# VH-VL binders against q9nrl2r1430to1533, part 297

Target 1, 104 residues: q9nrl2r1430to1533
Amino acid sequence: GGVHELSAFEQLVVELVRHDDSWPFLKLVSKIQVPDYYDIIKKPIALNIIREKVNKCEYKLASEFIDDIELMFSNCFEYNPRNTSEAKAGTRLQAFFHIQAQKL
Below, E stands for the ipSAE of ESMFold2; O stands for the ipSAE of OpenDDE; V2 stands for 0.75 times the mean of E and O plus 0.25 times the DockQ between their complexes.

## First folded at step 21 (VH-VL)

Design m7w (framework fv_erenumab)
Fold by ESMFold2-Fast, scan of step 21:
Structure m7w (fold): chain C 104 residues (1-104), chain A 121 residues (1-121), chain B 110 residues (1-110)
Amino acid sequence: as target 1 above (104 residues)
Amino acid sequence: QVQLVESGGGVVQPGRSLRLSCAASGFTFSSYAMHWVRQAPGKGLEWVAVISYSGKDKYSVDSVKGRFTISRDNSKNTLFLQMNSLRAEDTAVYYCARKPSYSRATYFDPWGQGTTVTVSS
Amino acid sequence: QSVLTQPPSVSAAPGQKVTISCSGSSSNIGNEFVNWYQQLPGTAPKLLIYENNKRPSGIPDRFSGSKSGTSTTLGITGLQTGDEADYYCATWDDSLDAYVFGGGTKLTVL
C-alpha cells in the first residue's frame, strides 16, 4: 500500500488497543509468566508488534495487515480454552475488528 | 482430588544444600508449568521459580539464581528444588503451586501444604 | 520495596462487614487481573478470588472482589471467627516482568 492505507491501518490498530477487550493482546506473552507459550505458539504476535510494523511501512497489502490481526486471534484460540477470559475477550475483539475492517 | 505435597525441608547450616520435592496427584502433571513460592517467618509471599511442562525452560528470582535449580520428573509426577549455598535469608516455608495454562493467568491453584527450611548456625 | 500496598491489619466483630484494600500502579493492577489469597493460621495460602471478582468452587458469595483503576478491594460480609487469617492481593507486573504480592492484611475477628 499507500499513505491512505497506512493511515487506515494505524487508526484501526489504535481503536483495537483502546477497546476494553484488548488486554490479552497488547504485548507478547512473558516466558516467565507462561514458559510453555512459545513451545505451542510458533508465530507469536501482539498489537504492539503489529503497530510497529504499520509505522515502519512493512505491510504492502491490506491482506497482510488483516492476516497478522487474524493470526493474533488464532493464537489466542489455539492456546486458550474457550471458557477462559482470554478466549472470550478475543471473540468480542475479533467481531469488532471484522466490523472495522470493512473500511479497508 | 488435586493435591500437591512437599517434603525435604529441615534445619541446615549456612553454605549447605537441601533438595525439596513436591508430589503431585489428581491431575495430568506433565501438562502444567509448576512454581515454587516461599514465605519467610512472619513475612509475605515471594515467587521463587517456574519450570515448563517439558522441563526445558526454567526461570528463577535473581536472589537465588545460580544457587537454586528447579527440575521435574514427569514419569514420577514430582517437582524438585535443589538449593545450594543456603543463606540465613533463605529461611522460609516453601510451597509448590500450579498455575492455569492460560496466556494471561496470574493466579496459583492449588498450593501444597509447604515444607519448612531453616538455615541456622 | 512494596509494589502492592495493603493495610497491615483490620478488625471487626462476628456478623459485621469488612473491606481490605490493595493499591498498585498501571503496570500491575491497572493492566492485569488481580487475585486474593486467604492464609489461615499455620496453613498454606488458598485462592479466594481470581480475575478481580470470580470465586473458585467452594468459596461462599460473602467473599467478593472489585477493581477500580489501580486499586482493588476484598469484601467480606457476615464475618465469622473462621475468617481470621492473613489476606494477600496478588498479580503480575508488566514492567518488572514478575509476580507481585501485597504485604498482607491480618484480619482479627473480635
Scores: ipSAE 0.740, ipTM 0.901, lowest interface PAE 0.7, mean pLDDT 93

Design m7x (framework fv_erenumab; at its last look DockQ between E and O 0.95; V2 from the best seeds 0.83)
Fold by ESMFold2-Fast, scan of step 21:
Structure m7x (fold): chain C 104 residues (1-104), chain A 121 residues (1-121), chain B 110 residues (1-110)
Amino acid sequence: as target 1 above (104 residues)
Amino acid sequence: QVQLVESGGGVVQPGRSLRLSCAASGFTFSSYAMHWVRQAPGKGLEWVAVISYSGKDKYSVDSVKGRFTISRDNSKNTLFLQMNSLRAEDTAVYYCARKPSYSRATYFDPWGQGTTVTVSS
Amino acid sequence: QSVLTQPPSVSAAPGQKVTISCSGSSSNIGNEFVAWYQQLPGTAPKLLIYENNKRPSGIPDRFSGSKSGTSTTLGITGLQTGDEADYYCATWDDSLDAYVFGGGTKLTVL
């Protein structure tokens, strides 16, 4: 890991946040809004948490950053049925991520 | 058919208690979080409380916190709202409502027909 | 005051078009899906629009929803006397950690 990777992580998180399909992922799911979420999803994560980890230099390896982003998508597909707006947004954003992640 | 039917409303004096029930049918009740929403006479809608599918997690608005308790009995497909220390401001039609189990859903469907609670001296 | 602002009333003649506005903030409409409910006199609210612009089965296409920034609008074309009702916008508020409803708009068809 290093400085180049941290700069690349910040750039990629910014691209994800700015994407039209980022809305299900910008912040943690509220346990009051969706009290069942945390009974099913054991490792919750969102782009705001990932961005904070990047800014605090908590990712030592690109694989750790990629794992957190993939966990975010995995949680979406685990909780939300395939035909929901959330799952559809997740599918499109994940494809965008895979293209951008080739630069890492 | 998916249906919710409320009962238990009535006229009570301030400081008394009342327990509302909501009977669910036509869907797997134990798989959904359930909500209570109320409407004072001639006024708008106000969200009151939510309970998780298992009944472990419960949340309510500050104005009723400590006085109202939401609960459920999945074996009877029934949602409850225990209302203690009732105030004139609690006078309303009380609706139970289902919300879809999606991570960003903000809408209720179906709604029950409502049960009327009147708190008066 | 309610955190979602609607006009208290709107009126039009049969066959006309009306729009009902709902204004919020970045903590609610700006960040969340919006729903609209129709409440006929003496009845429970009925879901009319969800996820900003989608209709449940059985809701005719003369009802439409849209969202722009921190505001949402309900459109009704081909107005009918049976449309006389109170209309409520609704969403989630991140700052309040609560579901919020607009104050309601009474639609009168003259």
Scores: ipSAE 0.776, ipTM 0.913, lowest interface PAE 0.7, mean pLDDT 93
Fold by ESMFold2, look of step 22:
Parts: structure tokens; sequence; C-alpha cells
Structure m7x (fold): chain C 104 residues (1-104), chain A 121 residues (1-121), chain B 110 residues (1-110)
């Protein structure tokens, strides 16, 4: 989309990054820290990558932007058991995202 | 009970080799990345190497690259560290350690008892 | 030199309280969970605190952890002579792509 839609994507990403529960999602998982991650997660994504895609105008539709954000949460829930701090943070941040996404 | 037991340490001359073993029990060994951490006399802890649960991916600290090889045998629940071209600065207690598989975990639990490697003339 | 900075030693009497500090940077403590380990003389490290302030099963509540900015603190109350040990903070460092440990703090209970 337009200039205002790109501004809305940027605003939403900034709000996600500022949220207290963003810590699992700020950047890609390190292969050295978690060497098995990429055997399980085939479409890795993180907030820093989504932010760069917004900055480079790579999202043509709002649905593409939303799909990347939802993929980020889906990866978290696929890799991490539900009782982990990562999954709990994902649940809370996803709920926040759904509220903020109504503004798109 | 989750347990790790190291073996294979000893006293060797510089340039020689040793192979360390770590026997795992009480958990599904093949579901965890495994690590070696060492502690030189009078010094702190230093992370040495990690291996993925399948054994496909291996990473090590620069000071041991090309000399140490981490490996595992999941059918025997055993982790290994092949240590070649040993140097005096490799003298340390070597610990086997498990890290939780979570995407952001940064801690080790449990640790083995350690095995002592002494490299001296 | 250790990426994470701890005081080399602390001392206190039985029954007293101590804190052990650990200072890092935005590439480690600032963005990553911190753990604390106890190493009794002649033994392996033992996990005391994970995820900044959580205790594993079997660790008494007189051990506590906290984190503020790029620093973390281990608190120990009701000191016992059996608490004499080296204590290490630990975390992941993004810039080094490595697990890093503090230099250790020797606790003496007099």
Amino acid sequence: as target 1 above (104 residues)
Amino acid sequence: QVQLVESGGGVVQPGRSLRLSCAASGFTFSSYAMHWVRQAPGKGLEWVAVISYSGKDKYSVDSVKGRFTISRDNSKNTLFLQMNSLRAEDTAVYYCARKPSYSRATYFDPWGQGTTVTVSS
Amino acid sequence: QSVLTQPPSVSAAPGQKVTISCSGSSSNIGNEFVAWYQQLPGTAPKLLIYENNKRPSGIPDRFSGSKSGTSTTLGITGLQTGDEADYYCATWDDSLDAYVFGGGTKLTVL
C-alpha cells in the first residue's frame, strides 16, 4: 500500500518491539545458542526482519505483514512447550498484537 | 534422575591426544544439545563446544577450533570430546552440561562431576 | 578478562545476608536471561537461579536473583558455613556468539 499504510505497519512494529514480552522475538535465534532450531523451524522470522521489510516496502498487502507476524508466533509455539517463558510471552504479545492490528 | 558422568581425563604431554566421554541417563539424550565447559586451575568457567541433538551441527570456541572435535552417539547416550594437539593452556577440569531446548535458554542443568585434564611436560 | 564482572570475594557471618553483583552489557545481560551457579569446593557448578530470578526445585528461597538494566544480583540470606563456595553469573552474548561467565565470587562465611 500507500504512505499511511506503511506508517501504520511501522507504528505497529514499534509498539511490538516496545512491549515487555517482545524479548523472544527481537532477532532470529542463534544457530550456536540453539543449534537444532533450524531443523524444526523452516520459515524463521523475527521483529528486526519484519521491521526491515517494512522499511524496504516489501509488504504489498496488509495481509502479508500480518502473516509474517503470525508466523513469528506460530514458530514460537511450535518450538517451545506451552509452559515455557517463551511461549507465555508469545501468548501475551500475540493478544496485544490482535488488539493493535484492528487499527490497520 | 537426570545425570551426567564424565571420564577419560588424565596427565599427558603437550602435543598428545585425549578423548573425553560423558555418559547421560534419566532423560531423552537425543532431544538435547550438549555442551562442554572447562575450568582452568585458579580460573573461572569457559564454554568450549556445543553439538546439536542429531550431531549434525557443531560449534566451538576459537581457541580450540581445529584441535577439539565434539561428537555424540545417541544409541549409547554418550557425548565425546576428542582433544588433539593438547597445549598447557588446555589444562582444566572439563564438564559435560545439558542446556534446555527452549529457543532462548541460556543456562545449563545438570552438569557432570568433571574430569581433570593436565597437560605438562 | 571476563566479559561479566563480579567482585572477587565477599565475606559475612553465619545468619547474615550478602549480595553478589554481576555487571555486563547490552550484548549479554541487557538482552538475555541470566543464571547463577554455586560451586562448592571440589565439586561441579550447581544451578541456583535461572531466567534472572527463578529457582530450580530443591533450591531454598533464601537464594534470590534480580536483574536491572545490564546488571544482576544474587542474594543469599541466613548464611550457613555450607554456603562457602564460588558463585558465577552466566548468560549468552550476542556479539561473541558464545555463552559467557563471570569471573566468580568467593564467599567466605566467618
Scores: ipSAE 0.733, ipTM 0.898, lowest interface PAE 1.0, mean pLDDT 93
Fold by OpenDDE, look of step 22:
Structure m7x (fold): chain C 104 residues (1-104), chain A 121 residues (1-121), chain B 110 residues (1-110)
Amino acid sequence: as target 1 above (104 residues)
Amino acid sequence: QVQLVESGGGVVQPGRSLRLSCAASGFTFSSYAMHWVRQAPGKGLEWVAVISYSGKDKYSVDSVKGRFTISRDNSKNTLFLQMNSLRAEDTAVYYCARKPSYSRATYFDPWGQGTTVTVSS
Amino acid sequence: QSVLTQPPSVSAAPGQKVTISCSGSSSNIGNEFVAWYQQLPGTAPKLLIYENNKRPSGIPDRFSGSKSGTSTTLGITGLQTGDEADYYCATWDDSLDAYVFGGGTKLTVL
């Protein structure tokens, strides 16, 4: 049910945040730090935003939650070359997510 | 080889204006955000301003807002810093520096040799 | 005074090992990659370490970086006279929304 799904989403976000490879995704990229970022990434998202959406019960379907998480990774891979620490971290975290998401 | 060469420094009186230039070579200039960093005599490094690859987005440290303007001409591989209403505390060596295009990068490489700006009455 | 705190100076004899500390907070070093720059007398800063412990091409392995908590350390082994310079730590500060530098450390080779 909805309560169980909400709890599952919340728990998964907690696990993602606590993961060692979550550092590129914890918050939105600063416009001053990386002014090029938002010229390229049109739908920015981060784990803190996703967590907030979970807490506000904005996800009615598991697919919606998954879509946001996948968007987060997609943004990372779109902006960062494969050999960067960001992309490598994203690859590992996404793999972790895919395993955990099977429980949803 | 990647290279940055600053120019335009000089000695000016307070209230005057100066325009610095930074000529880039050895890399695709239009693909990188560029920065200005300054160093007062005998002091440390201070970040001054950043401009996005396209020039659309610009930001600067509070102490120079309203007075300094960062800009660029990608067709000429040149970065600029227009400095108006100069103050004594603006006296420094001004470096242009390249910022790698990673979402969490926090370093500059390379740096130019710097150009000296002296503001004195 | 600086957001990042470094000792003003360190010194050692040739061949010795030196460490330079850089202390920050959770809004900078605690949450961001750290870089180190070497500035030889009368020259521009040169990237020495990036992403806490990585060396750019051309930087010898005598130079190393490490990070723990809200602090970072630059290590120099086999100290040479040519290492005499100012060294700066640097990173991004989320609270200030700005790039920040340490106050710099003057390394003297005795």
Scores: ipSAE 0.841, ipTM 0.939, lowest interface PAE 0.5, mean pLDDT 96
ESMFold2 (binder alone), look of step 22: mean pLDDT 94; pTM 0.950

Design m7y (framework fv_erenumab)
Fold by ESMFold2-Fast, scan of step 21:
Structure m7y (fold): chain C 104 residues (1-104), chain A 121 residues (1-121), chain B 110 residues (1-110)
Amino acid sequence: as target 1 above (104 residues)
Amino acid sequence: QVQLVESGGGVVQPGRSLRLSCAASGFTFSSYAMHWVRQAPGKGLEWVAVISYSGKDKYSVDSVKGRFTISRDNSKNTLFLQMNSLRAEDTAVYYCARKPSYSRATYFDPWGQGTTVTVSS
Amino acid sequence: QSVLTQPPSVSAAPGQKVTISCSGSSSNIGNEFVFWYQQLPGTAPKLLIYENNKRPSGIPDRFSGSKSGTSTTLGITGLQTGDEADYYCATWDDSLDAYVFGGGTKLTVL
């Protein structure tokens, strides 16, 4: 995409990173901390990876950026039971993302 | 009741081997990653190794890499730690422990009672 | 040296309250959930607090946890002689890709 799309993606990912509920999503889940994660989650992703892709202009369409963010949330809800702090943080951050993504 | 029971500790000379076992009961053992954590005399806890629920993925602290091997037998609800080339610095009480499967859960519960390994000449 | 810093000892009389501090950095306590465990002499560790301030079933409400910035605190009220034990804080370190443990605090009741 263009410069304006890239700037919009960067602004949104920075806002997600700064959100209080971003803590489960900042970096990839460690294999030592959660070795079962990668047996269950086949397409791992995190905000640091998404931000790097934005900075390298790897998203050509807004839909590709949105798909990566949605994948991140889907992974969270697939791995973590609903009553966990991770799933609750994911639910709130996803709602925030949906509001902001309407501008894309 | 969820329970973990370790066995296999003892007194051995440096360079020898021991195999520790941890018998699990009261939960679906095959659904959880399992850990070994040790405590040297008068010291705090030190994480040693983890194994995924399937046994496919194994990780250990650098100081034991190449010497210790974690393994499991899900049909017998048993976790193992094969300890080769033992050193005086490996002297500790060894605990097996379960960690919740949540992606950021950073606590161990339950713990076994521990088994003592003493490496002395 | 421990990555997480605790005072080596703390003491108080029965019925009093104490706090045990644990200091870390942004890569561990500052960004991760903290847990605390109790170890009575000659026994296995027992989980007291997880996810900063939650108690497992069976842990009395006189045990509490709190986290602020890069530090966490275990609070114990209504001290009993049976509380004499070593107390440890622990967490995950994102930078080290490792579990990190405090050096422990020995609690003496009077």
Scores: ipSAE 0.620, ipTM 0.836, lowest interface PAE 1.0, mean pLDDT 90

Design m7z (framework fv_erenumab)
Fold by ESMFold2-Fast, scan of step 21:
Formats: sequence, structure tokens, C-alpha cells
Structure m7z (fold): chain C 104 residues (1-104), chain A 121 residues (1-121), chain B 110 residues (1-110)
Amino acid sequence: as target 1 above (104 residues)
Amino acid sequence: QVQLVESGGGVVQPGRSLRLSCAASGFTFSSYAMHWVRQAPGKGLEWVAVISYSGKDKYSVDSVKGRFTISRDNSKNTLFLQMNSLRAEDTAVYYCARKPSYSRATYFDPWGQGTTVTVSS
Amino acid sequence: QSVLTQPPSVSAAPGQKVTISCSGSSSNIGNEFVQWYQQLPGTAPKLLIYENNKRPSGIPDRFSGSKSGTSTTLGITGLQTGDEADYYCATWDDSLDAYVFGGGTKLTVL
């Protein structure tokens, strides 16, 4: 159920935050640091926002949680060229997420 | 060859206005966010303003907000800084600089050669 | 005041090695990539190091960068008189939502 799934979501988010490749995803991209970002990315998201949604019980289904994590990776690959440190970190973190998400 | 050339600096009295220009060549200007960075005489570097590649998003340091306006004309490969209500503390060499087109690129490359603004009475 | 602290000056003889330190906090150097810029007298700043330890094309390998915790260092080996310049560390500060530069270090080669 709900409580069990939310506990699992919190554990997974904590594992993602602690991963060495989480640095591009910890917080929203700053409009000042990257003013072009929000011209390209229309649904911005980050691990701190996802964690807040978990804590406020805003995910009703595991698929909604997974969709937000996948949106985060999709945004990374849409904005950042493949050869960037961000895209490489995103690729490794996404693979880690897919392994851990099998438990959901 | 990638190049940025500033112009428009000069000596003005407090309260007056100046418009700086930065002419870009050797790259696709419309694909890059552009910055202004200044340096007061004998002091360090201070970020001033940024504009997105389209020109729709503009941000500036609080000390110049409402007085300075960054803009660009992509058809002319030119970046501008309109400086109104100038103060003695705005005296500096003003550099334009390019930012790479990806999210965590906090670095500037290349820089223009700078144009000097002196606000004195 | 700078949020990134550098020594105001450093000096060494030609052919020697020098390191320039830059200290910040968890909201800047601790969380973000660091850059180093060289400013020769009367010229614009030039990018020496980006992403903590990478060199742009055209920058010789005698310039190196490193980051540890909330500090970063620029290393210069085989010092030449042409290296006399001001050196600035720089990064993004996520608490200030701003680009920040160190106060600069003047390198004298005597």
C-alpha cells in the first residue's frame, strides 16, 4: 500500500542523492547560471522536489514516482550534449535507478 | 576564429548614461548565452549580467538592477549593456564573455578585450 | 569582500614551481566545478582551467588545477617571466545564486 510505497520511494531517493553521479540532479538548474535552460526544458524537476513530493504523500502510484525520476533524466539528455559530464553522470545514475526501481 | 570586441566606454559624470557594445565573430552567436563582467581599477572581477541565446531571459547583479539593461541583436551578432544613472562605483573595465551551451558550465571563454568606463565629476 | 579567499600575492624564481590557493565553502567550491583565469597586465582574463582540472586547447600542461573539499589550487611549474599576472579562481555559489570570483593573486617571478 500507500505507506509501504512511500517508505520505498524515500529510501530510493536517499540512495540516488548519495550516489556519486547525483550532482546534476540535486536541485533545480538556476535561471541565472543557465538562462537558456528554461527555453528548452518546460517541465523542470530535481531530486529535492521529488523528495518533497514523497514526504507530502503526493505520489498515489509507483508509476507517478517513476515518471518524475524519468522526466529528470529525460531533461538532462535533452539539454546536455552526450559528451558532457552531466550527460555521462545521468547515464550512470539512470542505470542505477533502473536496478533499484525493480524493488518497487 | 572566435572573437569578442567591446566598445562604447568613456568618461561620464555621475547620473549620466552609456551604452556598451560587444561585437561577436567566428561562432554562431545566437546559440550562446552572453555575459558582462566588470573589474574596478586595481580590484577583482565581478559578474554583472547575463542574457539567454534568444534574448528573452535577462538577469543582473542586484547593485545594477533597474539601472543597467542587457540586450542583444542576433542579426548583427552584437551584445549590448545600457547603463543608466551611473555612479562612481560603476567605474570599471567592462568585459563581455561567452558561456558554453550546457548546464554546469560556469566558465567564460572567450572574453573580449574590455572597454573602460570612468564615472567622475 | 570576496566569498572565495586567495592570497593577495605569491612569488617564485624562474624555473621554479608555485601553487595558488583558493578557499570557499560548501555552497560554492564544495558543490560546484571550479575555474581559474589568468590576467596578464593590461589584458582580458583568459581561461586556464575549467571543471576543476581540465585545460582548454592551447593551455600548456605546466598549468594544473585540483580541488579538495571546499578548496582548490592552481599549480604552475617551470615558471617564466611571461607568467607574471593576476590569477583568479571562480565558481558558482548556489546559496547566493551568483557567479563568484576570488579576490585575485598577483604572481611575481623574480
Scores: ipSAE 0.667, ipTM 0.871, lowest interface PAE 1.0, mean pLDDT 91

Design m8a (framework fv_erenumab)
Fold by ESMFold2-Fast, scan of step 21:
Structure m8a (fold): chain C 104 residues (1-104), chain A 121 residues (1-121), chain B 110 residues (1-110)
Amino acid sequence: as target 1 above (104 residues)
Amino acid sequence: QVQLVESGGGVVQPGRSLRLSCAASGFTFSSYAMHWVRQAPGKGLEWVAVISYSGKDKYSVDSVKGRFTISRDNSKNTLFLQMNSLRAEDTAVYYCARKPSYSRATYFDPWGQGTTVTVSS
Amino acid sequence: QSVLTQPPSVSAAPGQKVTISCSGSSSNIGNEFVSWYQQLPGTAPKLLIYSNNKRPSGIPDRFSGSKSGTSTTLGITGLQTGDEADYYCATWDDSLDAYVFGGGTKLTVL
């Protein structure tokens, strides 16, 4: 808990944002840009929202933080066909996350 | 082959209405969001409206909001644009276009050949 | 002015190369993929480049795209008279919640 945990979450989010494969995940999908997205995806999330939640101390447990990151990847794979650059980026970034999350 | 064909354009006086159609073939129309894009004579392209694959969600640029209504009939593979209270500034070639259903796609392919709307006073 | 800025015209001789620039901001090109379209006189726009640098099937490799920061460029090598057209960049703008197009560049092959 506290400052130490928040620092670890912030550092991991920064590493994810800096990764070459973060581009599908940096911000929420616009309802106007992709009007059918929210009919398929019931719990939208993105790295900017997760970072905001870290900064507002909304994660009480490491598992809650990990669940939000995994939800982000799950949404990507649910919406985007597997042969898209979005899904391929998501696969690589998720593998990177799994390695980094072991440090939590 | 994937194809979009627009119809319904014409010459009309200010304040009148026109309904444009876009007939889709060669792909599963009901799986794609569809767009209208227009081009005034001698000018560039301007995005007008989008409709979700189900027809439930619709968005348009502010300049046509309340006057233009986008709709679709998936059983007939047809996209529509109902244009009411037409103004001289609505004079343009109107194109329908498909966008890939990827979460970050920002491109249109294919495009229809366009239908010309002239609002004359 | 247009949200995306392109030069109004460019010209070159057959066999030469040209680049067409498109400048935007952090709310559009800076955080979104860019596409490019060719419009021959009296015809509909045709997709040339999507996702910054990818070509659809049937587009020759003499057409290329690149993106750096808030700007993107369309490159055309081995110019042919059939390349005379208007060229448009396009992307999504987060601030406007709209798809935006550049003002267009008229290419003349002399």
Scores: ipSAE 0.643, ipTM 0.872, lowest interface PAE 1.2, mean pLDDT 92

Design m8b (framework fv_erenumab)
Fold by ESMFold2-Fast, scan of step 21:
Structure m8b (fold): chain C 104 residues (1-104), chain A 121 residues (1-121), chain B 110 residues (1-110)
Amino acid sequence: as target 1 above (104 residues)
Amino acid sequence: QVQLVESGGGVVQPGRSLRLSCAASGFTFSSYAMHWVRQAPGKGLEWVAVISYSGKDKYSVDSVKGRFTISRDNSKNTLFLQMNSLRAEDTAVYYCARKPSYSRATYFDPWGQGTTVTVSS
Amino acid sequence: QSVLTQPPSVSAAPGQKVTISCSGSSSNIGNEFVSWYQQLPGTAPKLLIYGNNKRPSGIPDRFSGSKSGTSTTLGITGLQTGDEADYYCATWDDSLDAYVFGGGTKLTVL
């Protein structure tokens, strides 16, 4: 919560969205394109949902925001084997996130 | 050898039903989402339906929604397409195909040889 | 009409190079991976290219794929008479929430 925290969350989400490796994370995985996804992943989330939560002031603590971002990466690594383009993008974007999250 | 073999095609009158089967061998069938794709005589390929590896989730193209139902029996390594209220425009060769697990990349491999469905008066 | 546009036919002589185009939009090729299929007369389609530019095992390197913006191309070098077939591009369309195929291109090798 608070104005400074929300501005920081917004800036971080924008930086993630603009990153070259954000493509697996921009929106929820389509249940038609990847029907197996929702049999395995029980708490789906994506950057568009996280950004909406930031805009609606739904994060009271920085830890709640960080938890949602980490859930997004956790889902990626749970569903996608290490040799996939999705997993490789997730690894790089997560490293970028950890560096930027130090600003929080 | 990874293989898909379709069967159940034939000549049928409009308004009737037909059930297609696709027998899978040479891979762990229960680990893959499966698709049906059709091709009208002299025309291109058209995606029809997909089913998740467990059989829990099923989706079809709007033109067949409510008429066609995809299903599977993992104990028999068999995929099905139940086709009700058949129309002349459903005349096509029907192929079953495997999609890779763990990827949103859109590709199909392998394909079956196809089974021909002709809907005529 | 097809969501993905391909020329209906292309032709070339043995040993030549041919390029088959496939044009879409930001809702399909622009956002998603593309695959290409070869269909010989009277046979099922066969995967040639997946993930925009990758070949499955057994496909010779004279077949190649590339994607730029909302378009993709299949390149075939060293044309052989056995390459005479229909070629289809395919991808996911996020606006239609469906898999889409191009209309197909008939390659004639004289």
Scores: ipSAE 0.525, ipTM 0.820, lowest interface PAE 1.6, mean pLDDT 90

Design m8c (framework fv_erenumab)
Fold by ESMFold2-Fast, scan of step 21:
Structure m8c (fold): chain C 104 residues (1-104), chain A 121 residues (1-121), chain B 110 residues (1-110)
Amino acid sequence: as target 1 above (104 residues)
Amino acid sequence: QVQLVESGGGVVQPGRSLRLSCAASGFTFSSYAMHWVRQAPGKGLEWVAVISYSGKDKYSVDSVKGRFTISRDNSKNTLFLQMNSLRAEDTAVYYCARKPSYSRATYFDPWGQGTTVTVSS
Amino acid sequence: QSVLTQPPSVSAAPGQKVTISCSGSSSNIGNEFVSWYQQLPGTAPKLLIYRNNQRPSGIPDRFSGSKSGTSTTLGITGLQTGDEADYYCATWDDSLDAYVFGGGTKLTVL
């Protein structure tokens, strides 16, 4: 049930946060630091928001959790050109996530 | 080559207004967020304002809120800073600078050569 | 006090090396990329280092950057008289929601 799945989601989020390539994803992009971000990205999300949703038991299905993580990566690739360090970090972290997500 | 050229500075009395311009060339101006940064005589750098590539979003440092307005005209490749109710503390060289369009970019390149604003009695 | 702390001055002879420190906190250098700028007398700032340790095109490899924890350093080797300038570190501060600059370091090449 819920408790077992929440523990699995929390473990995965903690592993993502601790990964060397998590730096673009730890917190929401500031609208002052990057004023055009929210003109392009309509559904902003970050690991701190996802972790909060896990802790509040807001994910009813593993697919909902996976969708939020994938949205986070999709936003990164939509905003950042492929040759940026953000996009490269996102590519590596997404590959790591796909391996870990096989447990869900 | 990529270049930013500021103009519009001068000597003005307290309470007056100035409009600074920054003419951009050598890059697609409409694709970049733009900044104003100032430097008081003998002092360090202070960030002033930013505007998104479209001009839709604008933000400024608290000390100039309500007095300074950043704007741009992408058809003319020009950035503006409208400065109203000028104070002695606004005396500075004003630089325009470009920001890379990356989600975690925290640097400025290139910078213009600056235009000097002196607010004196 | 300044949010980012730099020594006010540093000096060395031509051909020597210097390091310029910049100290911050977890709300700025500790969780954000750092950039460094050179300002020659009477000129605009010029980007020397971005993303902690990257050089833009045209900046010689004599200039290097490094970051550890909440501090960063600018390294300059093979000092030349033309390196006499003010040097500024800069980053984003999460708690202030603003770009912040160090107080600047005047480099004198004796």
Scores: ipSAE 0.613, ipTM 0.853, lowest interface PAE 1.1, mean pLDDT 91

Design m8d (framework fv_erenumab)
Fold by ESMFold2-Fast, scan of step 21:
Structure m8d (fold): chain C 104 residues (1-104), chain A 121 residues (1-121), chain B 110 residues (1-110)
Amino acid sequence: as target 1 above (104 residues)
Amino acid sequence: QVQLVESGGGVVQPGRSLRLSCAASGFTFSSYAMHWVRQAPGKGLEWVAVISYSGKDKYSVDSVKGRFTISRDNSKNTLFLQMNSLRAEDTAVYYCARKPSYSRATYFDPWGQGTTVTVSS
Amino acid sequence: QSVLTQPPSVSAAPGQKVTISCSGSSSNIGNEFVSWYQQLPGTAPKLLIYKNNERPSGIPDRFSGSKSGTSTTLGITGLQTGDEADYYCATWDDSLDAYVFGGGTKLTVL
């Protein structure tokens, strides 16, 4: 977690948040809106949580940051069938992330 | 085809109980979260409760917490609403409605025809 | 009033077009999908529009939905007397952690 890495993580999270396909990932899924989500997903995460971890310097390695982003996508594909709007958004946003992550 | 049919409504005095049922047919009931929505006479729609596909997770609007309990029997394709300590403000038509289990998008389809609950002396 | 604001009534002649507005905030319409329902007198609500602008099978294309920012609109073209009904918008509210419906709009076709 140095200054340059922190800046790079923050920049990438901001780019993800601003992407049109970020809507499933901006915040944690509500247990009332999707009541079975937390029965299936054991390690919930969202972009707002990842951004807070970046700001608090909780990522010591780039791999830890990447793992949390990949966990977010993995959760999406585990819960949502592939033909859903959520899974399609996740597929496009993950591809975008992989291109941007090459710069880390 | 896909349908929901409510029953169990009636006229009751304040403080009494009613149990509403919603019989589902034409779809895999055990794959969908189910909702209760009510409508007071001449008023708009108000969400009441939701239950997960498995029946493990249940949530209700604050005004009925502790009084109403949503439940389901997947082997019988039936949704229930147990209503205790009924109040005049609970007077409404009660609809059951289906929501997709795998979507954050808010929409209800189908709806049952509704069953009328009147709480009065 | 309700969290989602609709006009209480709207009216137009047969064959005309109307739009019914539904205004919310960033905690609801601004970040969630919207659905619309038609309720004919004495009947259950019927889904007209889901996911902002999609129609379920059986709903004619003269019904349309759109969303912009924190507001959504239901459009009805070629009005028929059989369209006289109450219309409700609905969505999820993140701050309330609850499903919310608009107050409803009574459409009169005369």
Scores: ipSAE 0.592, ipTM 0.848, lowest interface PAE 1.3, mean pLDDT 91

